# VHH binders against EG45-like domain containing protein 2 (EGC2), part 6

Target 1, 105 residues: EG45-like domain containing protein 2 (EGC2), of Arabidopsis thaliana (Mouse-ear cress) (q9zv52)
Amino acid sequence: AQGKAVYYDPPYTRSACYGTQRETLVVGVKNNLWQNGRACGRRYRVRCIGATYNFDRACTGRTVDVKVVDFCREPCNGDLNLSRDAFRVIANTDAGNIRVVYTPI
Key: E = the ipSAE of ESMFold2; O = the ipSAE of OpenDDE; V2 = 0.75 times the mean of E and O plus 0.25 times the DockQ between their complexes.

## First folded at step 1 (VHH)

Design f10 (framework vhh_7ubx_2; at its last look DockQ between E and O 0.04; V2 from the best seeds 0.00; counts 0 for: pae E 15.2 > 2, placed apart)
Fold by OpenDDE, look of step 2:
Structure f10 (fold): chain B 105 residues (1-105), chain A 122 residues (1-122)
Amino acid sequence: as target 1 above (105 residues)
Amino acid sequence: QVQLVESGGGLVQPGGSLRLSCAASGFTFSSYEMTWVRQAPGKGPEWIATISSGGSTMRDDSTKGRFTISRDNAKNTLYLQMTSLKPEDTALYYCATTVEYDFTGEVYSDYRGPGTQVTVSS
């Protein structure tokens, strides 16, 4: 699927799915993906396909695998709220908001 | 000391309208996203809508299209315009700052007011 991704800063310890968690490649998903927590534990491979706003060279060309551990708080500016650690694998954090393809794995 | 005070509730007939207000004080209102939550008797609290500087979002059910959230930062006031009210909208309505929910759907907030009662009945 295609959507938008933003990121949040560490610590990543708080999670609706598991309480305290210590994984770093994690994601919170928008409510439509969250499905009242049924998304907990799902994994996605995420790829950057461009910047949401005017920003040159937003994408690194890499992909990242992330685990759903939380929901994106409303209002959510992306379909995926990636950990900074996950976001920086696939994009320049200065871009802030990127267009992504995410595939269940 | 953060204070939130809701008003504007009351008894209305089905199909009626109400405009709720939330007067905020004790914090920089314009810097915070604000939320409306409601709780009906025997039910848990449920999120209705949130508004930030970037826009607003509404729960994706029958309230969408009937309810509108807005704010006046100059007045430190949050609003909820409700139209086409239904009996199932009967609840205590709260305004709140940061609002979250867990995987069970339970709603949490940092601060909320005492609430204003909305009763929709013929």
Scores: ipSAE 0.006, ipTM 0.213, lowest interface PAE 11.0, mean pLDDT 88
Fold by ESMFold2, look of step 2:
Structure f10 (fold): chain B 105 residues (1-105), chain A 122 residues (1-122)
Amino acid sequence: as target 1 above (105 residues)
Amino acid sequence: QVQLVESGGGLVQPGGSLRLSCAASGFTFSSYEMTWVRQAPGKGPEWIATISSGGSTMRDDSTKGRFTISRDNAKNTLYLQMTSLKPEDTALYYCATTVEYDFTGEVYSDYRGPGTQVTVSS
């Protein structure tokens, strides 16, 4: 599936799915993916396919595997709100807002 | 130490009602957002409802008003009123929160209770 991704800064321990959690490669999802909380604990492989605007070299060419730990509460500007640690694996953080392919794993 | 303790679960017939309680201690309850979550065996957790410190609620549309979140700040207690229960509501129900310990809001920890079992069967 394709969608838009943004990111948020650490710490990542505040979440709708879990109490204290320690993973750094994590994601919050918008309501269309949340599925009434059934999304919690799901894992996705995420690949950057470009910035949502004209940005040179937005993508690193790598993929990242992330766990859903949170609901991205409104206002939410992406389908995926990746942790900064996850985002920086696949994209230049200066791009801020990228298009991605994400696949369940 | 922060503590959350759920109660009010049990075995009910389809169509029945339960009121769950979550007793909170060890933090200023009225200052924090509270959430109900459920988890069936072998399934991922499912968010049910959240109530802000200011009293605003958000809830899952799939329950269609059958479940109502509320809080009593004077009693440090969070509630979930469940009606018209169905077998698919069978799960462990727990309350959760994020507590901030620094006046800047930069130090926090997530907490959940051990949960209370709700079983709906005929």
Scores: ipSAE 0.000, ipTM 0.160, lowest interface PAE 15.2, mean pLDDT 80
Fold by ESMFold2-Fast, scan of step 1:
Structure f10 (fold): chain B 105 residues (1-105), chain A 122 residues (1-122)
Amino acid sequence: as target 1 above (105 residues)
Amino acid sequence: QVQLVESGGGLVQPGGSLRLSCAASGFTFSSYEMTWVRQAPGKGPEWIATISSGGSTMRDDSTKGRFTISRDNAKNTLYLQMTSLKPEDTALYYCATTVEYDFTGEVYSDYRGPGTQVTVSS
């Protein structure tokens, strides 16, 4: 699937699924992917395909695997709210909002 | 000079299959990620699939059941196996070393080939 990703900062506490967890490659998902909490524990492989706003060369060319641990409540500016740890693997954090492809693993 | 040259396109009936090839030269192919992109008449470019140097793949969900990306590093060649082709698969298919969409949705890539035309019609 294709969508948009933003990020949030550590500590990754107050997760809707687990409260807190040791994993740092994590994601909160928007309502359409949340499915009343059924998304908790799902894993996605995520790749950056470009910036959403005018930003030159946002992507690192790498992929990252993330676990769903949270719900991205409004205001949520993406389909995926990646941990900063996950976002920085695939993109320059200064881009802030990126286009992504993501697939279940 | 870096070159990417696609082949294997053509006219095929709905339900048919095609195998596209992308021959690479001028760089260390085995060290680079490779991508297939298509562009249909009157539409913007669409990402299809990426394969890492190690062979890990990411595919668009809408085509992944019908399309398979693979590579042969000994031959410096990238492949796209297409099955159960539909009229909406009609497009110019090209390979690229990296793909990034700008904020307008236009694709930027370091290197890409000229493409091979796939037409699916009865």
Scores: ipSAE 0.070, ipTM 0.497, lowest interface PAE 4.8, mean pLDDT 86
ESMFold2 (binder alone), look of step 2: mean pLDDT 77; pTM 0.748

Design f11 (framework vhh_7ubx_2)
Fold by ESMFold2-Fast, scan of step 1:
Parts: structure tokens; C-alpha cells; sequence
Structure f11 (fold): chain B 105 residues (1-105), chain A 123 residues (1-123)
């Protein structure tokens, strides 16, 4: 599946799925992926394919595996709201909003 | 107390341009990332653009490069330059202080936002 990803900053301790939690490679998902909480604990492998706006060399070329721990409430500016730790694996954080390919694992 | 006040909206014809301003008072504006958000009638809020305290800009692909966010820290003012306006750009435009570094944009993260300025694109 293709979509957009944005990020949020630590601490990642608050989570709709688990209350408080310590994992750092985590993601909040938009309403259509949330499925009334059934998305909690699902994992995706995510790859950056470019910025959603004009930004040179947004992607690092790496992939990251993330666990769904949160719900990205409206206004949610991507399909995936990646932890900063996860986002920086795949992209330059200055890009801010990126196009991604994400696959369930 | 800090306040955000938007201005520059109005009625404009398709293909026109507008520059929106957001004036910040009572705060250290230059320390904050600032965001433009719009809400069209009957729709939820849509993120348009963010500019960091350091001046890096992020814009949504849906604006097709027609919108440019900028800031003047000496004037404590945020701007949105809008070109090639379309009827679907009709919305209330408001600015907000970014609480998280990008991406969360939850309703609770807009506790410091302005009342908005109405943009209507019509013939």
C-alpha cells in the first residue's frame, strides 16, 4: 500500500493501544487503518519514496519496521504518524511529510 | 498572554492570489514552529504547511506547490502566499503554534490558534 507519513516527538509513552509504553519504533495510524482499535499491535515495514512536496533527497534508502500503538486523530496529515526515531531511519526529518510504501508483516 | 490573529482573507476569483498573515503577540514567536490549517464547509481540518523555528518548510502535496509558507521573526508574523486559487480552496484559514514537531496535529495541539480568516474563491 502507498500513503503519506509524518512524525511525532518523544516521549512516546502515551498510546491509545497500551496506555504507557517504552518502544521507540512505533506508529499512530489514521482512522481508516485504525479499525476501532483492531490495528493495535499490527506491524508495518515502511520505505520512503519521496517528499510530498519539493524536497531534494528526502529518503535515506533504508526501511523501518514499526508497531501500531496509537491513533492519529484528525487533523492527521498522513496515513502513518511515525515516531521521530522511526521517521529518521527512512527520511530526513526536515522533509516533514513523505510518501511511503508500507506493507503488513 | 499570547494571541494569534489572522488577516488577508476575502473574496477572490479563480486564478487569483492572496497573501494571508498571522500576527503573534505576547510571545517569543521565533522559538515556535508555526502551521497553517484550513477547514472547508462540512469538512474536517486539513493541514496546509508548517515552518519550523529555523525556517525549514513543509507543504502538503495537495496544494500542488501553489502555496508558500514564510515567516518574518522581526515582525512576529507568519505568511501564506496563495496563487492560482481554485473554488476548492474556499475555507476558513487559521494559524496554529506547533506543539509536537510536525505530524500529531491533533485537536488538542491547536489550543493556541487564531480565529481564522475566511477565503472564498468564486466568480
Amino acid sequence: as target 1 above (105 residues)
Amino acid sequence: QVQLVESGGGLVQPGGSLRLSCAASGSIFSDYAMTWVRQAPGKGPEWIATITSGGSTMRDDSTKGRFTISRDNAKNTLYLQMTSLKPEDTALYYCAKESWDYGTYEPSDFDLRGPGTQVTVSS
Scores: ipSAE 0.000, ipTM 0.132, lowest interface PAE 13.9, mean pLDDT 78

## First folded at step 2 (VHH; framework vhh_7ubx_2)

Design f02a (from f02 with T57K S103Y S105D L106F E107D; at its last look DockQ between E and O 0.04; V2 from the best seeds 0.00; counts 0 for: pae E 16.8 > 2, placed apart)
Fold by OpenDDE, look of step 2:
Structure f02a (fold): chain B 105 residues (1-105), chain A 119 residues (1-119)
Amino acid sequence: as target 1 above (105 residues)
Amino acid sequence: QVQLVESGGGLVQPGGSLRLSCAASGFTFSDYWMTWVRQAPGKGPEWIATITSGGSKMRDDSTKGRFTISRDNAKNTLYLQMTSLKPEDTALYYCAKDYGEWYYDFDSRGPGTQVTVSS
């Protein structure tokens, strides 16, 4: 699927799925993906396909695998709220908001 | 203990400006990101903006471009500059420690400062 991704800064310890967690490649998902918590533990492979706004060279060309640990509370500026650690693998954090393809794995 | 005290609110006319302040104490201010949220009567809390060491993030709506979040680490103070205020901006405004746009735990917020926009 295609959507938008934003990121949040560490620590990533708090999560709706597991309470305190220590994984760093994690994601909070928007309500339509959250499915009342049924998304907990699902994994996605995420790839950057461009910047949401005007920003040159937003993408690194890499992919990242992330685990759903939370939902992105409204208002949420993306379909995926990636950890900074996950976001920086696939994009320049200065871009802030990127277009992504995410595939269940 | 963590202390947050908001100030700078008041009554303004539409199109006016306000600058809110949040005085922080009881923790190393510069080590934490800080957030502004607001709550209008009969509505849930609404995230506005978060400022980190790497920059700031703001909601993508009508507040973007009108509001600016900033901080002065030397003064342990968080700011929200509001311009072109609208009646819909009327709310109690809070500052909070260690909250982002995706996580809404308000246990560490201050008592809030009231902003009323009315002609």
Scores: ipSAE 0.007, ipTM 0.222, lowest interface PAE 9.3, mean pLDDT 88
Fold by ESMFold2, look of step 2:
Structure f02a (fold): chain B 105 residues (1-105), chain A 119 residues (1-119)
Amino acid sequence: as target 1 above (105 residues)
Amino acid sequence: QVQLVESGGGLVQPGGSLRLSCAASGFTFSDYWMTWVRQAPGKGPEWIATITSGGSKMRDDSTKGRFTISRDNAKNTLYLQMTSLKPEDTALYYCAKDYGEWYYDFDSRGPGTQVTVSS
């Protein structure tokens, strides 16, 4: 699937799915993916394919594996709200708003 | 200042081979992990392979062993040996200094070296 990704800063310890959790490669999802909490624990492999606007060299070419731990409440600027630690694996954090491919794993 | 200069690309027939080189300067090459990425027009960059400072290799499974990363620390040079080339390998190829921990500095890359695979 393709979508838009943004990121949020640490801490990630409090989350909608698990209360307290310690993983850093994590993601919150928009309501269309949340499924009333059924999304919790799903894992995705995510790859950046470019910024959503004109930003040179937004993507690193790496993938990142993330676990859904959170809900991105409206207004949510992306389909995926990646932890900053996950986002920086696949993209320059200055880009802020990227297009991604995400695949269940 | 970090400089990376890629070379060795060219036009090649499907099934052919190329060896890409990346000349490095401005840092202690032997201390750092190094990475190859490629980018076709209209697509995002694609990671190909990483080699650690100690010589251990990580590669993308989609190449199915056709590409081999290597380094020569005495010459400050990174290599990518490409075999069994396919039209889908057509791209601009870049090397990058890798900081480890899932980050490499793609913005310090050189102009890249073009690989074009066509009949």
Scores: ipSAE 0.000, ipTM 0.160, lowest interface PAE 16.8, mean pLDDT 82
ESMFold2 (binder alone), look of step 2: mean pLDDT 80; pTM 0.792

Design f10a (from f10 with S56D T98E F103W; at its last look DockQ between E and O 0.07; V2 from the best seeds 0.00; counts 0 for: pae E 17.6 > 2, placed apart)
Fold by OpenDDE, look of step 2:
Structure f10a (fold): chain B 105 residues (1-105), chain A 122 residues (1-122)
Amino acid sequence: as target 1 above (105 residues)
Amino acid sequence: QVQLVESGGGLVQPGGSLRLSCAASGFTFSSYEMTWVRQAPGKGPEWIATISSGGDTMRDDSTKGRFTISRDNAKNTLYLQMTSLKPEDTALYYCATEVEYDWTGEVYSDYRGPGTQVTVSS
């Protein structure tokens, strides 16, 4: 699926799915993906396909695998709220908001 | 009980350096990730850096490359080395554990010290 991704800063320890968790490649998902917590533990492979806004060379060309650990709380500016650690694998954090393809794995 | 006490702040000129320390007690220091945050007048808390067993993480802005987080587990002490200080770095600096986040990027914590004031001015 295609959507938008933003990121949040560490620490990543708090999560709706698991309470305290220590993984760093994690994601919070918007309500349509959250499905009232049924999305907990699902994994996605995420790839950057461009910047949401005007930003040159937003994508790194790499992919990242992330685990759903939370929902994206409002205001939520993306379909995926990636950990900074996950976001920086696939994109320049200065881009802030990127267009992504995410595939269940 | 958890105790955190920051020190090392002060008044410096632009381009100067400071090394902040955070003395921790009341918990197994080495088992916890530690974080530096700052708060400038009229602004909310701002995350600076976190150090965990997996490594260091620093915000990707003007502080990256100028600030370095480190720790000495034998001394139960957290450090923030600050270089090339700018007026916009003026803030109350806190060390914290049990830090939480919200999805807007704002930072809060269950435990932090009273803070140490850093003022950068010519």
Scores: ipSAE 0.000, ipTM 0.235, lowest interface PAE 11.0, mean pLDDT 87
Fold by ESMFold2, look of step 2:
Structure f10a (fold): chain B 105 residues (1-105), chain A 122 residues (1-122)
Amino acid sequence: as target 1 above (105 residues)
Amino acid sequence: QVQLVESGGGLVQPGGSLRLSCAASGFTFSSYEMTWVRQAPGKGPEWIATISSGGDTMRDDSTKGRFTISRDNAKNTLYLQMTSLKPEDTALYYCATEVEYDWTGEVYSDYRGPGTQVTVSS
């Protein structure tokens, strides 16, 4: 599937899905993907396909595997709210707001 | 070497119960969250439940509270108690986790077991 991704800063240790957790490659999801909490624990492989605006060299060309641990409360600027650690694997964090392909794994 | 081995599956009548176990080795089990997933014939994987290292659980509503995840950190074992089983619960059930790939904690490797078959049929 395709969508928009943004990121959030650490810490990620407390989240809507879990009490405390050690994972750094994680994602919060927008209401349409949240499915009343059923999204918790799902994993996606994410690839950046470009910025949502004119930004040179937004993508690194790498993929990142992330686990859903959180809900992205409104106002939510993306379908995926990637941890900064996950975002920086696939994109320049200065881009801030990117288009992605995400695939269940 | 990380290993996950499920057991406890089998053939059961509708309305029956099963307790699945997932024996873990090769990592510090108590430090990692654990997840049960199932995959029915012809379908993609379906998340069932996740339990954090601290024991907090998340479970999907589609099972209507029929499935309970738990863990025994002293025995390195994850459990799934299933009750009121229905034919649509027929699937391969496996446990999964992510374990730190390196000492920095920045990268994780995914692991899952081979699964245990649960078949609900009369």
Scores: ipSAE 0.000, ipTM 0.112, lowest interface PAE 17.6, mean pLDDT 77
ESMFold2 (binder alone), look of step 2: mean pLDDT 78; pTM 0.765

## First folded at step 4 (VHH)

Design g1 (framework vhh_8h63_2; at its last look DockQ between E and O 0.17; V2 from the best seeds 0.00; counts 0 for: pae E 9.0 > 2, unsure alone 64.9 < 65, placed apart)
Fold by OpenDDE, look of step 4:
Structure g1 (fold): chain B 105 residues (1-105), chain A 118 residues (1-118)
Amino acid sequence: as target 1 above (105 residues)
Amino acid sequence: ELQLVESGGGLVQAGGSLTVSCAASGSTFSSYAMGWSRQAPGKERELVAGIYSGGSTYYADTVKGRFTISRDNAKNTLYLQMNSLKPEDTAMYYCARVEGDYGEFDYWGQGTQVTVSG
């Protein structure tokens, strides 16, 4: 699927799915993906395909695998709220908001 | 949850410049996308500019090339530098948290009046 991704800063320890968790490559998903918590534990491979707004060279060309551990609280500016650690693998964090392809894995 | 206070508005002549500021409190400013909107008398509120937490920006077509939005997360402050001002830029300017794509806002303040004389 295609959508938008933003990121949040550490710590990543609190999560709706598991309470305290220690993984760093994690994601919160918007309500349509959250499905009342059914998304917990799902993994996605995420790839950057460009900046959402004005920003050159947003993408690194790499992919990242992330685990759903939370929902993206409204207002949510993306379909995926990636951990900063996950976001930086696939994009320049200065872009803030990127267009992504994400595939369940 | 989030308090916003705009300042810096005033009267300027056409072609002039002005910077408005927005002080945020009560929430983690750096975690949110922020933006500016404006409303002239008798008109609907319209998007002016937005900036995400990482720094990417968007602008209304009417202000592109003239206005610059920026943020200082350490100061919890949002800015809008307005150059080459026109009479049609006259409006009450509001800062707000972005809650959607391209111009949906919440938690705006009292606004700051910008008046451009021609």
Scores: ipSAE 0.013, ipTM 0.246, lowest interface PAE 8.8, mean pLDDT 89
Fold by ESMFold2, look of step 4:
Structure g1 (fold): chain B 105 residues (1-105), chain A 118 residues (1-118)
Amino acid sequence: as target 1 above (105 residues)
Amino acid sequence: ELQLVESGGGLVQAGGSLTVSCAASGSTFSSYAMGWSRQAPGKERELVAGIYSGGSTYYADTVKGRFTISRDNAKNTLYLQMNSLKPEDTAMYYCARVEGDYGEFDYWGQGTQVTVSG
């Protein structure tokens, strides 16, 4: 599937899905993916395909595997709100707002 | 909807310093590149400084070394510290967000007037 991703800063330890959790490669999802909490624990492989605006070299070319641990409450500017640790694997954090392909795994 | 409110402008003597601020509300502030532009009387609006989501900055040549842009994402606030002010810095200063496919500043605040006297 294709969508938009943004990121959030640590800490990631308190989340909607688990209260306390230790993983750093994690994601919060917008309401269309949240499914009243059914999204919790799902995993995605995410790849950056470009910034949502003119930004040279937004993508690293790598993928990242993330676990859904949180709900990205409105206002949520992306379908995926990646942890900063996950975002920086696939994109330059200065880009801030990127287009992605995400695949269930 | 995004709202940008600039403040901190005023009258300053040449060589002086001033900080202007921009409070943002509505859209998620931290996911956008932000910047300051200015418009002097009778001139086109020009870029002053910008700051990316991750914190990297850029400046117009006319202000490099004198102005410092910064952001506080927790407070949804953008700052411009202006030092060594010159009369040519006199302008209305606007806070702006970068949005759209071409990286243009797409949304502007109401502006704050900075006047530098000799």
Scores: ipSAE 0.011, ipTM 0.387, lowest interface PAE 9.0, mean pLDDT 83
ESMFold2 (binder alone), look of step 4: mean pLDDT 78; pTM 0.781

Design g2 (from d05 with A33T D101Y Y104D W105S; framework vhh_8h63_2; at its last look DockQ between E and O 0.08; V2 from the best seeds 0.00; counts 0 for: pae E 15.1 > 2, unsure alone 62.9 < 65, placed apart)
Fold by ESMFold2, look of step 4:
Structure g2 (fold): chain B 105 residues (1-105), chain A 121 residues (1-121)
Amino acid sequence: as target 1 above (105 residues)
Amino acid sequence: ELQLVESGGGLVQAGGSLTVSCAASGSTFSSYTMGWSRQAPGKERELVAGIYSGGSTYYADTVKGRFTISRDNAKNTLYLQMNSLKPEDTAMYYCARVEGYYSDSGEFDYWGQGTQVTVSG
């Protein structure tokens, strides 16, 4: 599936799914993926395919595996709100807003 | 507990500019998506702009191109620069935190007291 990703800064310990959790490679999802909380615990492999605006070399070429732990409430301008730790694996954090391919695993 | 205090409102002529600010205390500001909402007399509150810590932003159609949201995580401060102001922008402007389900359990006040912006014609 293709979509847009943004990121959020630590701490990631408070989350909609678990209240408290310790993983750093995590993601919050927009309402269309949230499924009234059924999304919690799902895992995705995510790859950057470019910035949503003109930004040179937004992507690292790597993938990252993330666990859904949170809901990205409006205003949310991405389908995925990746932890900064996850985002930096696949993209330059200065890009801020990227297009991604995400695959259930 | 997160506390939000808005300031910088006032009376301004149509076509003018104004910056409102929001000071946060008692919480880790940098981890949150923040936003501005507004409420005009007799109308329901509406979200007008939002920003993540990474700088990505979005705006209501009614303010797009005229308003700019920004944040300074070192100072725990959120800003809204309002340009080309119109009488219909007259409202109480509130700073807000966007938060997940855990944070909704009643431990936090994620709404400030508001700052009045009045645009005369």
Scores: ipSAE 0.000, ipTM 0.145, lowest interface PAE 15.1, mean pLDDT 78
Fold by OpenDDE, look of step 4:
Structure g2 (fold): chain B 105 residues (1-105), chain A 121 residues (1-121)
Amino acid sequence: as target 1 above (105 residues)
Amino acid sequence: ELQLVESGGGLVQAGGSLTVSCAASGSTFSSYTMGWSRQAPGKERELVAGIYSGGSTYYADTVKGRFTISRDNAKNTLYLQMNSLKPEDTAMYYCARVEGYYSDSGEFDYWGQGTQVTVSG
């Protein structure tokens, strides 16, 4: 699927799915993906396909695997709220908001 | 809005077991961290156990190894299995939704009328 991704800064310890968690490649998902918590533990492979806004060379060309640990709280500016650690694998954090392809794995 | 109704309380002898249940009404039960708190007369309310959306659990030190919290999202029901009950476990037990989804705050935004658990020595 295609959507938008933003990121949040560490620490990533708090999660709706598991309470305190220590993984660094994690994601909060928007309500349509959250599915009332059924998304907990799901994994996605995420790839950047461009910047949401004007930003040159937003993508690194890499992919990242992330685990759903939370939902994206409103206001949610993306379908995926990636950890900074996950976001920086696939994109320049200065882009802020990127277009992504995410595939269940 | 979320409505919670506790049941299953009663009188039990020390060393006995009891299971209390909480029926939740609403569409967002599975999205939230749910928990049990209890309050004995003259004492402050204390968190007993919590269960996150992903199924992870936490327990107060006073009940670890004796109590088990679980949830059935399909039935919108929360459970607390209490084993090896002690007189000090006597309290009104409340089912609650944890405010903000994180149990470590100890804050609740919804709870029921409670169910009384009495353990005789």
Scores: ipSAE 0.035, ipTM 0.464, lowest interface PAE 2.0, mean pLDDT 90
ESMFold2 (binder alone), look of step 4: mean pLDDT 77; pTM 0.773

Design g3 (framework vhh_enristomig; at its last look DockQ between E and O 0.05; V2 from the best seeds 0.00; counts 0 for: pae E 11.6 > 2, placed apart)
Fold by OpenDDE, look of step 4:
Structure g3 (fold): chain B 105 residues (1-105), chain A 119 residues (1-119)
Amino acid sequence: as target 1 above (105 residues)
Amino acid sequence: EVQLLESGGGEVQPGGSLRLSCAASGFTFSSYAISWYRQAPGKQREWVSTIYSGGSTNYAESVKGRFTISRDNAKNTLYLQMSSLRAEDTAVYYCARLEGDYSGYFDYWGQGTLVTVKP
């Protein structure tokens, strides 16, 4: 599927799924993906396909595997709220908001 | 039946203050997170603030430092204290129930109350 991704800064402690979690490659997902918590524990392979806004060289060309540990709380500016650690694998953090392809794995 | 009813809207000058209320009924108020949204004329509805069942709060950047969300569980009432009001705060303000603190879904809305900020 295609959507938008943003990121949040560490610590990545908050987890609607688990209370507290210590993994670094994690994601909070928006309502359409969250499914009232049924998404907890699901994994996605995410790839950057461009910047949401005007930003050159947003993508690194790499992919990252992330685990759903939370939902994207308001305000939610993406379908995926990636950890900074996950986001920087696939994109320049200065881009802030990127277009992504995500695939269940 | 779940009901949310906003009140307290009105006209106020820039720099002024106003307190909105949202009366809730038909559910265990203290168990739910409640949010404020607003919609200005010709614009999309936007999130303003949320207070969770545990009392923690969150704010949109545009209102942070100026607005305060609170709740009185004994009165089943949500509040929004607005200060340093600006023209761009003019909107219909809505309260909305979050299905759960970790649900991510807003399942019920009020009818809204109009706030107009003008000289």
Scores: ipSAE 0.025, ipTM 0.283, lowest interface PAE 5.7, mean pLDDT 91
Fold by ESMFold2, look of step 4:
Formats: sequence, C-alpha cells, structure tokens
Structure g3 (fold): chain B 105 residues (1-105), chain A 119 residues (1-119)
Amino acid sequence: as target 1 above (105 residues)
Amino acid sequence: EVQLLESGGGEVQPGGSLRLSCAASGFTFSSYAISWYRQAPGKQREWVSTIYSGGSTNYAESVKGRFTISRDNAKNTLYLQMSSLRAEDTAVYYCARLEGDYSGYFDYWGQGTLVTVKP
C-alpha cells in the first residue's frame, strides 16, 4: 500500500490503543486505517519513497517495522503518523512529510 | 512563555471579506507550522488551514479558493485572508502551533477571535 507519512515527537507513552505503552518504534494511523480501534496492534514494514515536495535525498533507503498504538486525530497530515524514532530510520526528519510504502507483517 | 493572540474578527455580510491576524511570542515562530481552526456554536473545533515552516500551505475543502493563509516571520504573525464569506463561516477562529513540524497534534492555542457572517 502507498501513502503519506509524517511524524510526532516523544513521549509516546500515552496512546489510544493501550493507554500507557513503552515501545518507541510506533505509529498512529489516520481514520481510514483506524477501523474504530481494530488497527491497534497491527504491524507494518515502512519504506520511504520520497518527500511529498521537492526535497533532495529525503530517504535513507532503510525500512522500519512499527506497531500501531495510536489514532492520528484530525487534522492528520498523513496516513501514518510515525514516531520520530521510527521516521528517522527511513527518512531525514527535515523532510517532514514523505511518501511511503507500508506492508502488513 | 508561548503566546498566540488572534485579532481581526468582526461582523460582515455574505460575500464579504475579513483578514485575521495571530501574533506569536515566546518561541522561534519561523521554525513551526501554524494552523487556523474554527468552532461554531454547538459544533466541534474544525481545522481550516495550515502553513508549514517552509511556506507550504494546505486547506480544508470547505474553504479552498476562498481563504488564504500566510505568515510574516519578521513580525511573528500568522494571517488568514477570508473572502466570499458565507453564513456557515460564522465561528470563533483560533490559531494553533503544531507540537512539532508536520505533526498531527497541536500543543498551544490562542484565545480566539469571533467572526460573524449575517445571513
């Protein structure tokens, strides 16, 4: 599946799915993926394919595996709201808004 | 401390125009995305528009083509130029700072400025 990703800063400890949780490679999802909470606990492998605007060398070429722990409240500027720790694995954080491929695992 | 102060609200007739301002202080304004939100009586707060630190903009479909968001980093001020106003645009308008640039969450809000469009 293809979509857009943005990121949020720590702490990630409070989340819609679990209240308190301690993982750092995590993601909140937009309403179209949320499915009234059924999304909680799903895992995705995410790869950056470029910035959504002109940004040279936005992607690192790596992938990251993330767990859905949260709902990305409107306004949600991406399909995936990756933790900053997860985002920085696959992309330059200065890019901010990237296109991604995400695959259930 | 972080402060956001909205101004420029008022009463207008349908088809009229207003320009809202949001004066920012207590942070490096140029480094943050800033948004406008609005809340009509009895409704939930609704996103209107965002301008990112790099100058890119995005708009809710209901205001696209009628509203223009802008910023003046030298004056630490966010603007919303509203044109072709309709009765449904009546609301208290708020500016808000994103938790982090491109984040889906906002960590500071203004007190709001009232816009009334008389039917």
Scores: ipSAE 0.005, ipTM 0.149, lowest interface PAE 11.6, mean pLDDT 82
ESMFold2 (binder alone), look of step 4: mean pLDDT 83; pTM 0.838

